# Ledger of designs, part 95: miniprotein binders against b1l550

Target 1, 279 residues: b1l550
Amino acid sequence: MRLPEELLERARDIHSEAPSHRIKLDRVGSFGLKVPVEFKGFLLLAEADVWVSLPEGRRGVDLSRQVEAIYELSNPPKDPFSLCREAAISLLEKLNYADSSGVSIRFDAPLQDGESLKYYGVEISSIASDEIINKIRVEILGMTACPCTAELIRAYKSSEIAATHTQRSLGILEVSTKAEHPDPDKLASIIERAMSSPLRTYTKRPDEGGLVIRSLSNARLAEDVVREMIHLFLEEFGHLPEDTHILAAVRSMESVHMHDIYAERSFSLDEIRKEISSH
Key: E = the ipSAE of ESMFold2; O = the ipSAE of OpenDDE; V2 = 0.75 times the mean of E and O plus 0.25 times the DockQ between their complexes.

## First folded at step 10 (miniprotein)

Design ql8 (at its last look DockQ between E and O 0.93; V2 from the best seeds 0.79)
Fold by OpenDDE base, look of step 10:
Structure ql8 (fold): chain B 279 residues (1-279), chain A 82 residues (1-82)
Amino acid sequence: as target 1 above (279 residues)
Amino acid sequence: DPVREAFKYFMEAYKLIQEAWRLLRKGDVEEAAEEYEEALEKLEEALEIAKEAGNERLIRMIKRMIEYVKDAIEELEKKLKG
């Protein structure tokens, strides 16, 4: 049942009314939208969040316009990076009372693993205000082997390759920049290379054995992984603006403990360069 | 609506910036510089329109983007001369 348009003209615009409490809101929007995106030749259904700021003098946001903004740009499906950036700008245009807007798009990115596929989690965001800030978060699982236990076992049993406990670890890189979103595949690669070994979707016995041996030969603390991630990031993305902000983190799901080990470093490129140069 | 028109030019400029980024990834530095210069022209047009509209927020946004593009052009020029 569609209400007659005449009735709509008589209805108060609730959203444009003054609120009972004149307070600005930072983010008001629709969360958990589904939007199609094209990524590396794959058509994916991604989750999207869209929001704008709300001034103190306005009761509510026109949510329908927000939804319209992103879906207009999503047909035909396009890459999530340009979609995110353009949608953020479009939101400001469509909702002129807003001083800031934001878009976040989340999906599992396919990653080739031999003849099979593995994946990493990616969240692409853009925030538009006085500046346009592009943010990307990549999460990928890998494996870490404990060097401490390895050393203990080596001391106990003379072996070139010491046995140790291994665990699944989640590596995280989050980058915020005024420049283009960094390549998520490169970020995922940095995380994998920083760990003892990558995970595989499918392994045959010889491959599995090799993977474990590699892990044991490259035992790393969670702290080591984070430092390695930062090092590799600087090598690959050192050309980004100096005010680019990075979060590097690892959550190790320790196999010998009931709790996880977590390590992180937040920094700007300028800050970390100064730190490294001082040593 | 002058504000809408300013946003139109801004969006056009930003698409050119995105194209410049694409070209840079391919190593096409000269072509990327051309895209940035075109983007700068669009932003300057957007700025004039936004000034006429008196939209201070939009003016700030455009000015910041102009600064970004100018810095980018300068950096590319250094690469091309060196």
Scores: ipSAE 0.793, ipTM 0.933, lowest interface PAE 0.6, mean pLDDT 92
Fold by ESMFold2, look of step 10:
Structure ql8 (fold): chain B 279 residues (1-279), chain A 82 residues (1-82)
Amino acid sequence: as target 1 above (279 residues)
Amino acid sequence: DPVREAFKYFMEAYKLIQEAWRLLRKGDVEEAAEEYEEALEKLEEALEIAKEAGNERLIRMIKRMIEYVKDAIEELEKKLKG
């Protein structure tokens, strides 16, 4: 049943009233929306959040306008990065009492793995206020081999035992910039190259042996992985604006321990360049 | 609604900026510069409308994007000159 439109002129507009407590809110939104996106030839079902700021003098947000901002742009399905950025701008237009808006979109991205595919996690966001800030977070698993244990075993009786513990490690790169969202495949590649070896969907026995040998030949602490990620990031993305902010991190699921280890560094491009120049 | 009209020009400019980004990924530096120049024209129109409407937040937003685009054009001119 559709109610008569005439009621709109007689009903109180609850959302535009002043609230009982005049407190501004930073994020009022619709979270967990399902949106279709096209990414590198794949049609994916992504999860999105949309929000705006709410001034102290406005009781509520028009939630239908919020959802409209992203769903109007999502049909037909399109590139998630354009969708994210444009929806953030559309939110400010549709809800013009807001000082800021935000959109986030999450999906698993396909990556070629020999004859098969593997996937890595992507979350993008765009926050619009006086400026538009584009953020991307990439998470991908790789393999690490412990150099400390490898050195102890090497020193043991002529290094006849070439061994150490290996484990899955989750690498994380998060980038906030006023420029275009970095290519997530390039970020994933940086993370994998910083690891001792990539993980594969499946291998045959000779290829599996090569993977293990690669990991042993390229043993790295979690700290080493983070440093290498930063080095590789600067080579690929050093051209981004100087106020670009990066988080590089690794969570290693250490195979011989009951707990994980974690290493992390946050920095701006300006900050890290000054640090490197001081050595 | 002048605020809505200013957002229309801003969005048109932003789409041109996104096209410039796409062209740069392909190595088409001269074409990307042309898209940035067109975006700048749209942003200047958006700014005029936003000033007439007296919307201070939108004015700041447009000015920040103009600054970004001008810096981007300057960087591309360096590439074209080698």
Scores: ipSAE 0.701, ipTM 0.908, lowest interface PAE 1.4, mean pLDDT 90
ESMFold2 (binder alone), look of step 10: mean pLDDT 87; pTM 0.839

Design ql9 (at its last look DockQ between E and O 0.89; V2 from the best seeds 0.76)
Fold by ESMFold2, look of step 10:
Structure ql9 (fold): chain B 279 residues (1-279), chain A 82 residues (1-82)
Amino acid sequence: as target 1 above (279 residues)
Amino acid sequence: DPVREAFKYFMEAYKLIQEAWRLLRKGDVEEAAEEYEEALEKLEEALEIAKEAGSPRLIRMIKRMIEYVKEMIEELEKKLKG
C-alpha cells in the first residue's frame, strides 16, 4: 500500500527537529545492506554499512538518503574500492549537516588455487571528515608448524623422527592510509608467504606430502609469522604515507591444544622504521 | 547551492586521483602526473566555492586533499626528471 503524497505536507519532519537531549552521535546509519560489486571479473554480493555523524541539534538522520547514496553508485555493479570511497564522499554531500561519514564493504574474495578457487575475507572502509582515510582488513588461512615441538623431537634420543604439530592459522593485515586501499591479493599473499605453508582447496597425495614437508621445513612461531608479515609488508608497501597505520596479527588454532594462540603488532610506517633502525 | 557545487568539483577531482592510482599501477607515471594536475585544478575550484559558502569543514577537507595531491605531483616529477 502506497500512502497519499498529500500527507507529506501535513506531517512533521521529525528528523530536522531538535532533540530533547542535545547529545551528538558518532555513527548513525544503515548496517547490513546487500550491495553487488564487481571484483576481478566476478560479480559478488557484498555487505555494506553506511553512517554519518549527527550533530547535537538534529534529532534524526535521513536514513533513506543514506541507502540511496550507495545504491545509486552500485548500479551497475562496480569495483568495491571506488564504490566505498565515492559513497563516503556522497554521504557527506547528501547529509551536509554531518561532520563525518563512513562506508564499510565486506566480501569474500576469490583467489585462484590451481584448477579451483579458494577465498579470503576482505573488509574495506572509507571515513570522510576533514580528511579521507581508507582502511582495508584482509584475513586468510594458512598452515603453521610448531618449531618448539620440532626441535624437541629432533633432540629426542632416537633423533629419527621429523615431526611437529601443524594447524590452520588465520593471518590478519589491516591498513589505514590516506592513499589508495592496498591490493587485497597482495596483502593475502604477504600473509600466506609468512606462514609455514599455504592451504589448498584440493591436493593430490604427492602434492599433499610436499605441502606438509614444506611446512616442516618452514616451522614458525606465531610471533615470527607476525614479524615476517611486517617485513614483507614493508617491502611491498613501504612507499605509503609515513602516517599509514598497520595491524599485523595471527590467530593459530593449535592442533594439540583446546585454545588458540594469538600474536599482534600495530604500528605506523614512521614508527616501525625508527624501531628497526635503532637495532 | 554552493556547498553541493563544491562537492561536485571535489568528487570530480577524487575520481581523477583514483585514475592516477590506476595509471601508477600500470607504470604510466607521466599520465598519472597529468591526472593529478587536473585533479589539483578541480580542487582549487572546489576550494574557492567552499570559501564562498563559508563551510569550514569542507574547506579543511579540500585543503588536505590539495596538500596530498601536491605531494604526489612533486614525487612524480622527481621520477620523471631522473
Scores: ipSAE 0.669, ipTM 0.899, lowest interface PAE 1.5, mean pLDDT 89
Fold by OpenDDE base, look of step 10:
Structure ql9 (fold): chain B 279 residues (1-279), chain A 82 residues (1-82)
Amino acid sequence: as target 1 above (279 residues)
Amino acid sequence: DPVREAFKYFMEAYKLIQEAWRLLRKGDVEEAAEEYEEALEKLEEALEIAKEAGSPRLIRMIKRMIEYVKEMIEELEKKLKG
């Protein structure tokens, strides 16, 4: 049942009214939208969040316009990077009372693993205000082997390749920049290379053995992984603006403990360069 | 609506910036510089419109983007001369 348009004209615009409490809100929007995106030849259904700021003098946000903004740009499906950036700008245009806007798009990115596929988590965001800031978060699972236990076992059995406990570890790289979103595949690669070994979707027996041996031969603490991630990131993305902000983190789901080990470093490119140069 | 018009020019400029980024990934530095220069022209037009519209926020946004584009042009010029 569609209400007569005449009735709509008589209705108060609730959203434009002054609120009872004149307080600005930072983010008001629709979360958990589903939008199609094209990513590396795959058509994916991604989750999207869209929001704008709300001034103190306005009761509510026109949510329908927000939804319209992103879906207009999503047809036909396009890459999530340009979609995110353009949608953020479009939101500011459509909602002229907003000082800032933001879009976040989340999906599992396919990653080739031999003849099979694995994946990593990606969240692409853009925030538009006085500046346009592009943010990307990549999460991928890998494997870590503990060097401490390995050393203990080596001391005990005098083996060249010491057995040790292994666990899944989640590596995280988050980058915020005024430049283009960094390539998520490159970020995922950095994380994998920083760990003891990557995970595989499918392994045959010889491959599995090799993977484990590699892990044992490259035992790393969670702290080691984070430092390696930072090192590799600087090598690959050192050309980004100096004010680019990075979060490198690892959550190790320790197999011998009931709790996880977590390590992180947040930094700007300028900050970390100064730190490294001082040594 | 002058504000809408300013946003139109801004969006056009930003699309050119995105194209410049694409070209840079391919190693096409000269072509990327051309796209940035075109983007700069669009932004300057957007700025004039935004000034007429009297939108301080939009003016700030455009000015900041102009600064970015100018910085990129300068960096690319150094690469091309070197």
Scores: ipSAE 0.759, ipTM 0.922, lowest interface PAE 0.7, mean pLDDT 92
ESMFold2 (binder alone), look of step 10: mean pLDDT 87; pTM 0.840

Design qm1 (at its last look DockQ between E and O 0.93; V2 from the best seeds 0.83)
Fold by ESMFold2, look of step 10:
Structure qm1 (fold): chain B 279 residues (1-279), chain A 82 residues (1-82)
Amino acid sequence: as target 1 above (279 residues)
Amino acid sequence: DPVREAWKYYMEAIKLILEALKLLRKGDVEEAAEEYEEALEKLEEALEIAKEAGNEELIKRIKLLIEMVERLIEKLEKKLKG
């Protein structure tokens, strides 16, 4: 049943009132929204969060306008990056009392894997105020092979045995920039190329053997995976603004330990160039 | 790189849109209209570059933002007449 709109004449507008405590809020939002997105020809179901700042003199956010800002733009479905940036702009336009807005969108991105697809995690955001800051985080699993154990086994058997422990490792690249969002497929590729071997959806025996041989030939410490990610990132994205901030990390689920190993480096493009040029 | 050049104009347009929204909060309606129109000019430049490059994905993304700015301009022009 729809209630008569004329009831608005009799009801208080709770949202526009002043609150009992005049305190500005940084993020007031609607979280966990389901939105359709189109990514590289695929129609995907994404999860989105939208928010705005709320000034000290306003009791509440106009929820319907906040949600409208993203849902209006999501039909027909479009790429998640346009949706993210445009919704952030629309939030500021529709909720003119806010001095900042934000949108985040999360989805699993398809990646070609032989005859099938595999998926990697993507989270994008756009935060708008006087300027817009675009952030993207990509997470993809790969395989790492330990070079220390490989060397110990080689020394024990004088190169008669090629073996070491291998494990799944989660590679992470996170980029915050005033430029456009980096292409997530390129970020995923950087992560996979930095590892000892990619993971496959499935393998047949000859393919499985090749994968294992590749991993042993590219044994890397978690620390060196992070360093390689940074090197490859600079080759592909060194053109971004100098104040672009990057986090490169790997979490290795070490097969011979009861715990994970983690390595990370945060940097701006200006910072890392100075560091590299000093050596 | 023409794709990077088109993105540069696209991001400049977003900055102009945000400046227009800030001006509207101050009540500077005519100045905001000027910023929206400059944003549209930047986006049309980005679109021309993207078309010359044959990048259909970028063309689609630029057109989406152009449509948004055109609606913002139309809405603002109604306020100037009222």
Scores: ipSAE 0.784, ipTM 0.934, lowest interface PAE 1.0, mean pLDDT 90
Fold by OpenDDE base, look of step 10:
Formats: C-alpha cells, structure tokens, sequence
Structure qm1 (fold): chain B 279 residues (1-279), chain A 82 residues (1-82)
C-alpha cells in the first residue's frame, strides 16, 4: 500500500530537522547491502557498506539516496574497484551536506588452482573527503609446518625430512593508500608464498605428498610468515606512496593447541624502510 | 611505468572532483565547474597513456570515470540554467 502523496507533503522531514544534541557523526549508512560486481570474468554477489558523515545540524541521513547511489552504479555490473571509488564520489554528490563518505565491498575472490578453483577473501574500500583513501584487505588460507617440533623429531630420529605438525593458517594483508588499490591477486600470492605451502582444492596423491613435503621443507613460525609477507610486499609494492599503511598478520590454527597463534605488524612504508636500513 | 603514470593522473582527477564537490558545498559553482573540467583533462591524459600502453582494463576504468564526471557536469549545468 502506497501512502497518498498528499500525506507525504504534510509530513515533517525528520531527517532535515535539527537534532536534540548538535553532534557531528562520522559514519551513518547502510551495512550489508548486496551488489553485483564483475571480477576477473566472474559475476559475483558482493556485500557492501555505504556511509557518509552527518553534520551536527542535521538529524538524519537520507539513507534511500545512499542505496540509490551504489545501485545506480552497479547496473551494469562493473569491477569492484571502480564501483567503490565512484560510489564514494556519488555519495558526496548526492548528499551535499556530507563532507566525507565511504564504501566497502566484500566478496570471495576466485583463484585458479590447476583445473579447480580456490578462493581468498577480499574487502575493497574507498573513503572520500578532501582526498580519497583506498583500502584493500586480503585474507587467504595456507599451511604452516612447525619448525620447533620438526627439530625435536630430527633430534630424536635421524631423518632427512623430519615429521612435524601442520595446521591451517590465515594470512592477512591490509593496505591503505592514496594511490590505486593494489592488485588483490598479487597480495594473495604474497601471503601464499610466505607460508610453508599453499592449500589446494584438489589433490591427487602425488600432489598431496609433494605439498606436505614442501611444507616440511619450509617449516615456519607464524612470526616467520609475517616477516616474509612484509619482505615480499616491499619487493612487489615498494613503489607505493611512503604514507601507505600496511597491516600484515597471520592467525595460525595450531593443531596441537586449543588456541590460535596470532602475529601482526602494522607499519607505513616510510617507517619500515627506515627500520630495514638501520639493520 | 606508463600504467603507473596513468593511475597517477587518474588519482589526481579524483582529487579535483573531490575539490569540486567541496566547492559546491560552499556554493562556489563556477569554480567547481572549472575543477570538473580540469579533472576531465587529467582523465584524458590518463586515457591516452593507457591506450599507448595497451592496457584494456585500465582504459575501461578511466572511461567509466570520464562518463561519471560528464554526468556531474551536465547535472551542474542544469542547475545553473534552472
């Protein structure tokens, strides 16, 4: 049932009223929207969050305009990077009382694994004000083998390849930059290469054996993985602006413990370069 | 790297667009229009570089933003005439 238009004209615009408390809000928006995106030949349904700032003199945000902004840009589906950037701009244009906006888009990105597919989690964000900050978070599972246990077993039984416990580990790279979004596939690759071995969706017996052997030969602590991620990141993305901020982290789901091991480092490119050069 | 250079122009264009929007919030419509035009110029430069580099995906992305800015300009022009 659509309310008569006449009634709408008589109704107060609640959103435009002065609030009881004149306080600016940083983010007001719709979270958990579903939007189609085109990513590397795949049409994906992504989750999206959209928001804007709210000035102290305005009671509420026109949420319908926010939703309209992102959906107008989502048809036809486009790459999530363009969608994110353009939606952030559109939000500011449509909501002229806002001095800042933001968009986040989340989905599982397909990754080719031989004849099968694996995936990594990705969140692409853009925050716009006087400038735009582009953020990307990549999460991908890999495998780690414990070097400590391997050393103990080696000491006990002389073997060329010491047995050790292995576990799934979640690697995380988050990059915030004023430049373009870094390539998520490259970020995922960095994480995988930093671990003892990648995971595979499909394994034949020889492949599985090889994967395990590789893991054992590349036994790494969670701390090792994070440091390797940072190293590889600098090699690939060292050209980004110096004020680019990075979070590198690993959550290891330890197989011999009931708890997870977590390691992280947050840094700017400028900071980490100075640290490495001092060594 | 031509691709990197194109992205630089692209990001500069976004900065100009954001400045235009800021000017519009202040009521400076004429100045905002100038910033939009400058943004288009930057995007056109980015596009030429991307074409020379043969980067189809980047070309597509640049074109999308060009279209958006053109729409924004049209909207602004309508506002000025009305």
Amino acid sequence: as target 1 above (279 residues)
Amino acid sequence: DPVREAWKYYMEAIKLILEALKLLRKGDVEEAAEEYEEALEKLEEALEIAKEAGNEELIKRIKLLIEMVERLIEKLEKKLKG
Scores: ipSAE 0.796, ipTM 0.936, lowest interface PAE 0.6, mean pLDDT 93
ESMFold2 (binder alone), look of step 10: mean pLDDT 83; pTM 0.787

Design qm10 (at its last look DockQ between E and O 0.98; V2 from the best seeds 0.82)
Fold by ESMFold2, look of step 10:
Structure qm10 (fold): chain B 279 residues (1-279), chain A 82 residues (1-82)
Amino acid sequence: as target 1 above (279 residues)
Amino acid sequence: DPVREAWKYFMEAIKLILEAIKLLRKGDVEEAAEEYEEALEKLEEALEIAKEAGNEELIKRIKLLIEMVERLIEKLEKKLKG
């Protein structure tokens, strides 16, 4: 059912009125939108959030204009980074009362895994105002092997026993920068290399054995995983602006405990360089 | 690194686009057009570098942003003639 267009002349423009309480809002938007994206040859279904700031003197945001901004840019499908940036710019251009705009896009990114694919979580955002700030969060599962238990078992009655508890661990890298979004595959690679071993979609017994041997040879505490992630990140992305902010974290679902282990470090590039160079 | 250099020009173009949008809000249409033109120049430099590097992903992203700037200029020109 479509109502007569002529009603627009009779109805008040509620959104442009002043509000009863003149309080600015930081984020007013439409969340949970479904958009198609093209990522490295794959057509993926992504989830997007769009928002703008709302000044104290404006009662509301025309939410249909926000949705229009991203949907008109999503056909034909394009890479999520271009969609994210262009939608953020378009929001500011279309909604001239806003001081800032933001777009977030979430999807599961495919990675080659032998003859199959595996997936890791990606969330990107672009926040536009006087400049654009690009943020990316990557989450990927890996395997960790406990070095403390490994050493205890090695010392036990027979040095021939090579064992420890292993578990799935979720590695997280989140980067906020005024430069381009880091490549999510490179961030995922950093996380996996920091772990004791990667996880596979499936393995046959010879491959599974090799994976386990790798994990035992590379046993790491959750704290060491975070430190290694930071080291590898600095090698790959140390060229980013000095005010780039990073969070590196791991949540380990310890197989022998009823609880998870968590470690994290947040830093800017200039902060961490001073810390490392002092030693 | 040529890919990093291309990204530098790309990000500079985005700053110019955002400045142009602010200029238009203030009614400074001639200055905004100048900023859009400078953004296109930066994007053309980025595109040349990306083509020399053979980076197809970056080429596609640069072309998309060029298309956006061209649409913004077209919209501005329609407003001026109205």
Scores: ipSAE 0.685, ipTM 0.907, lowest interface PAE 1.4, mean pLDDT 90
Fold by OpenDDE base, look of step 10:
Structure qm10 (fold): chain B 279 residues (1-279), chain A 82 residues (1-82)
Amino acid sequence: as target 1 above (279 residues)
Amino acid sequence: DPVREAWKYFMEAIKLILEAIKLLRKGDVEEAAEEYEEALEKLEEALEIAKEAGNEELIKRIKLLIEMVERLIEKLEKKLKG
């Protein structure tokens, strides 16, 4: 049932009214929208958040315009990077009272694994004001083997390859930059290479054995994984602006403990370069 | 790296677009139009570089942004005539 248009004309514009408390809000928007995106030949349904700032003199944001902005740009579907950037810009253009905007798009990215697919989690964001900041977060599971237990077993029973416990570990790279979004596949690759071994969607017996042997031969602490991620990141993305901010982290779901092990480092490219050069 | 250079122009274009939007908010319509035009010039430069590099994906992304800026200019022109 559509309300008569005449009634709408008589209704106060609640959003444009002065608030009871004149306080600026940093983010007001719609969270958990579903939008189609094209990613590496796949049409995916992604989750999206859209928001803008709200000045102190305005009671509310026109949420319908926000939703309209992203959906107009989502048809036809496009890559999530373009959608994110363009939607952030569009929000500022459409909502003239907002001095900042933001868009975040989340989905599982397909990754080829032989004849099958594996995946990593990705969140692509753009925040616009006087400048645009592009953010990307990649999460991918790998396997870690414990070097401590391996050393204990080696000491107990002489073997070329010492048995040790293994576990799934979640690697995380988050990058915020004024440059273009880094390639998420490259980020995922860095995380996988930093682990003892990657995970596989399917394994044949020889492949499974090889995977485990690789893990055992490349036993790493959670701390080792994070440091390796940082090292590999610098090799691949060292060309990014110096003010680029990075979070490298790993959550290891330890198989011998009831709790997880977590390690992280947050840094700017400038900061980490100075740290490494001092050594 | 040509691709990196193209992205540099692309990101510069975005800054110009954002400046144009800011100018529009202030009522500086003529100056905003100039910024949009400059943004298009930057994107055209990016496009040429991307074409020379044979980067199809980047070409698509640049074209999408060009289309957006063109729409913004059209919207602005309509406001000026009305």
Scores: ipSAE 0.845, ipTM 0.953, lowest interface PAE 0.6, mean pLDDT 93
ESMFold2 (binder alone), look of step 10: mean pLDDT 83; pTM 0.789

Design qm2 (at its last look DockQ between E and O 0.91; V2 from the best seeds 0.82)
Fold by ESMFold2, look of step 10:
Structure qm2 (fold): chain B 279 residues (1-279), chain A 82 residues (1-82)
Amino acid sequence: as target 1 above (279 residues)
Amino acid sequence: DPVREAWKYFMEAIKLILEALKLLRKGDVEEAAEEYEEALEKLEEALEIAKEAGNEELIKRIKLMIEMVERLIEKLEKKLKG
C-alpha cells in the first residue's frame, strides 16, 4: 500500500536534521546487495556493499539513493570493475553531502582448469573522495609440500622414494592502489605459481601422479610461499605507483596438525624495493 | 607501454570527474562543466590509444566511462537551463 505523497509536506525530514551528538561517521551504507556482473563472458551474481561518509551535522543517509546508485548502473550487466568505479562516482553525485564513497563487489571468478573450470575468490573495491583508490583481494587454494619432513625421510633410509606431508594452502593477495585494479587472473596465477603445486578440479591417475611428483619436487614452507608471492608480484606489477599497498599471506591447513599455519607480509612498493636493495 | 598510457589518461579523467563533483558541492557549476569536458577529452585520448593497441577490454571500459560522463553533463545542463 502506497501512502499519499502530500504527507511529505507535513512530515519531518529526519535524515536532514542535526543529530543529538555531532560525530562524523566514516561508513554508512547498504551491505549484501545482489547485483549481476559480466566477467570474462560469464554472467555472475555478485554481492555488493555501498557506503558514503556522513558529516557530523547530518543525522542520516538517504539509503534509497545508495541502492539506486548501484542498481541503475547494473542493468544491463557490465564488468564488475566498471560497475564498482561508476557506482562510487554516482554515490558522490547523488549524495552531495558526503565527502567520500565506497563500493565493494565480491564474486567467485571462473578459471580454466584443463577441460573444466575452477573458481577463486575476488573482492574489488573503489573508494572515491578527492581521488579514487582501487582495491582488489584475491584468494585461491593451492598445495604445499613440507620440505622439513621430506629431508628427514630422505635421510632415514636413503631410499629412492621421496615422501612428505602435503596440504591445501589458501593464498591471499590484496592490492590497494591509485592506478587501475590489477587483473585478478594475474594475481591468482602469482599465488598458484608460488605454491608447491596448483589444485585441480579433478585428475585422472597419470595426471594425479604427476601433480604429486611436482609438489614433492617443489616443497615449500608457508613462509617461502609468501616470499615467492612478493617476488612474482614485483616482477608483474612493479610499475604501479610507489604508494601502492600490498598484503601477501598464506594460511596452510597442515595435514599433520590440528591447527593451521599463517604467514603474512604487508608493504608499499617503495618500502619493499628499499628493503630488497639493501641486501 | 600504450596500455599503461591509456590507463593513465583514464585515471586522470576520473580525477577530473571527482574535482567536478567537489566544485558542484561548492556551487561552482560552470567550472564543474569545464572539468567534465576536460575529462571527456582525456577519455577520448585514452580511447584512441586503446584502439591503436587493439585492447578490446580497455576499449569497452573507456566507452562506459564516456557514457557516464555524458550523462553527468546532461544532468548538469538540465539544471543550468532550469
Scores: ipSAE 0.767, ipTM 0.930, lowest interface PAE 1.1, mean pLDDT 90
Fold by OpenDDE base, look of step 10:
Structure qm2 (fold): chain B 279 residues (1-279), chain A 82 residues (1-82)
Amino acid sequence: as target 1 above (279 residues)
Amino acid sequence: DPVREAWKYFMEAIKLILEALKLLRKGDVEEAAEEYEEALEKLEEALEIAKEAGNEELIKRIKLMIEMVERLIEKLEKKLKG
């Protein structure tokens, strides 16, 4: 049932009114939208958040325009990077009272695993104001083997490959840059290479055995994984602007403990380069 | 790296677009139009570099942004005539 247009014309524009308290808001928007995106040949349904700033003199944001902005750009579906950038710009254009905007798009990215698929989590964001900041967060599961237990078992029973407990570990790389979004597949690869071994969607017996052996031969602490992620990141993405910010983290779901082990390092490229050069 | 160079121009274009939007918020319509035109020039440069590099995906992305800027310019022109 549509309200009569005449009634709408008489209604106060609540959003344009002065607020009771003149306070600027940093982010006002719609969270948990669903938008189609094209990613590496797949059509995916992604979750999206869109927001803008609200000046102190305006009571509310026109949320319908925000939703319209992203959906207009989502048909036909396009890559999530373009969608994110363009939507951020469109938000500022459509909502001329806003001095900043942001878009975040989240989905599971397919990753080829032999004849099957595995996946990693990805969140792609763009925040626009005077400049644009592009952010990408990649999360992928791997396997870690404990070097401490391996050493204990080696000391107890002489073996070439010492048994140890293994667990799933979640690796995280988050990059914020004024440059283009880093390639999420490359980020996922860095995380996997930093682990004791990758996970597989399916394993044949020889493959499973090999995977475990690899893990055992490459036993790593959670701390080792984070340091390796940073090292590999610098090799691949050292060309990014010096003010690029990185979060490298791992959450290890320890198999011998009831709790997880977490390790992280936050840094700028400038900061970490200085740190490494001092050594 | 040609691809990296293309991205540099692309990102510079975005900065110009954002500046144009800022100018529009201030009511500086003529200056905003100039910034849009400059952004378009940067995107065209990026496009040529990307074509030379044979990067199809980047070409598509740049073209999408060109289309956006063209729409923004058109919208601005309509406002000026009205």
Scores: ipSAE 0.826, ipTM 0.948, lowest interface PAE 0.5, mean pLDDT 93
ESMFold2 (binder alone), look of step 10: mean pLDDT 83; pTM 0.788

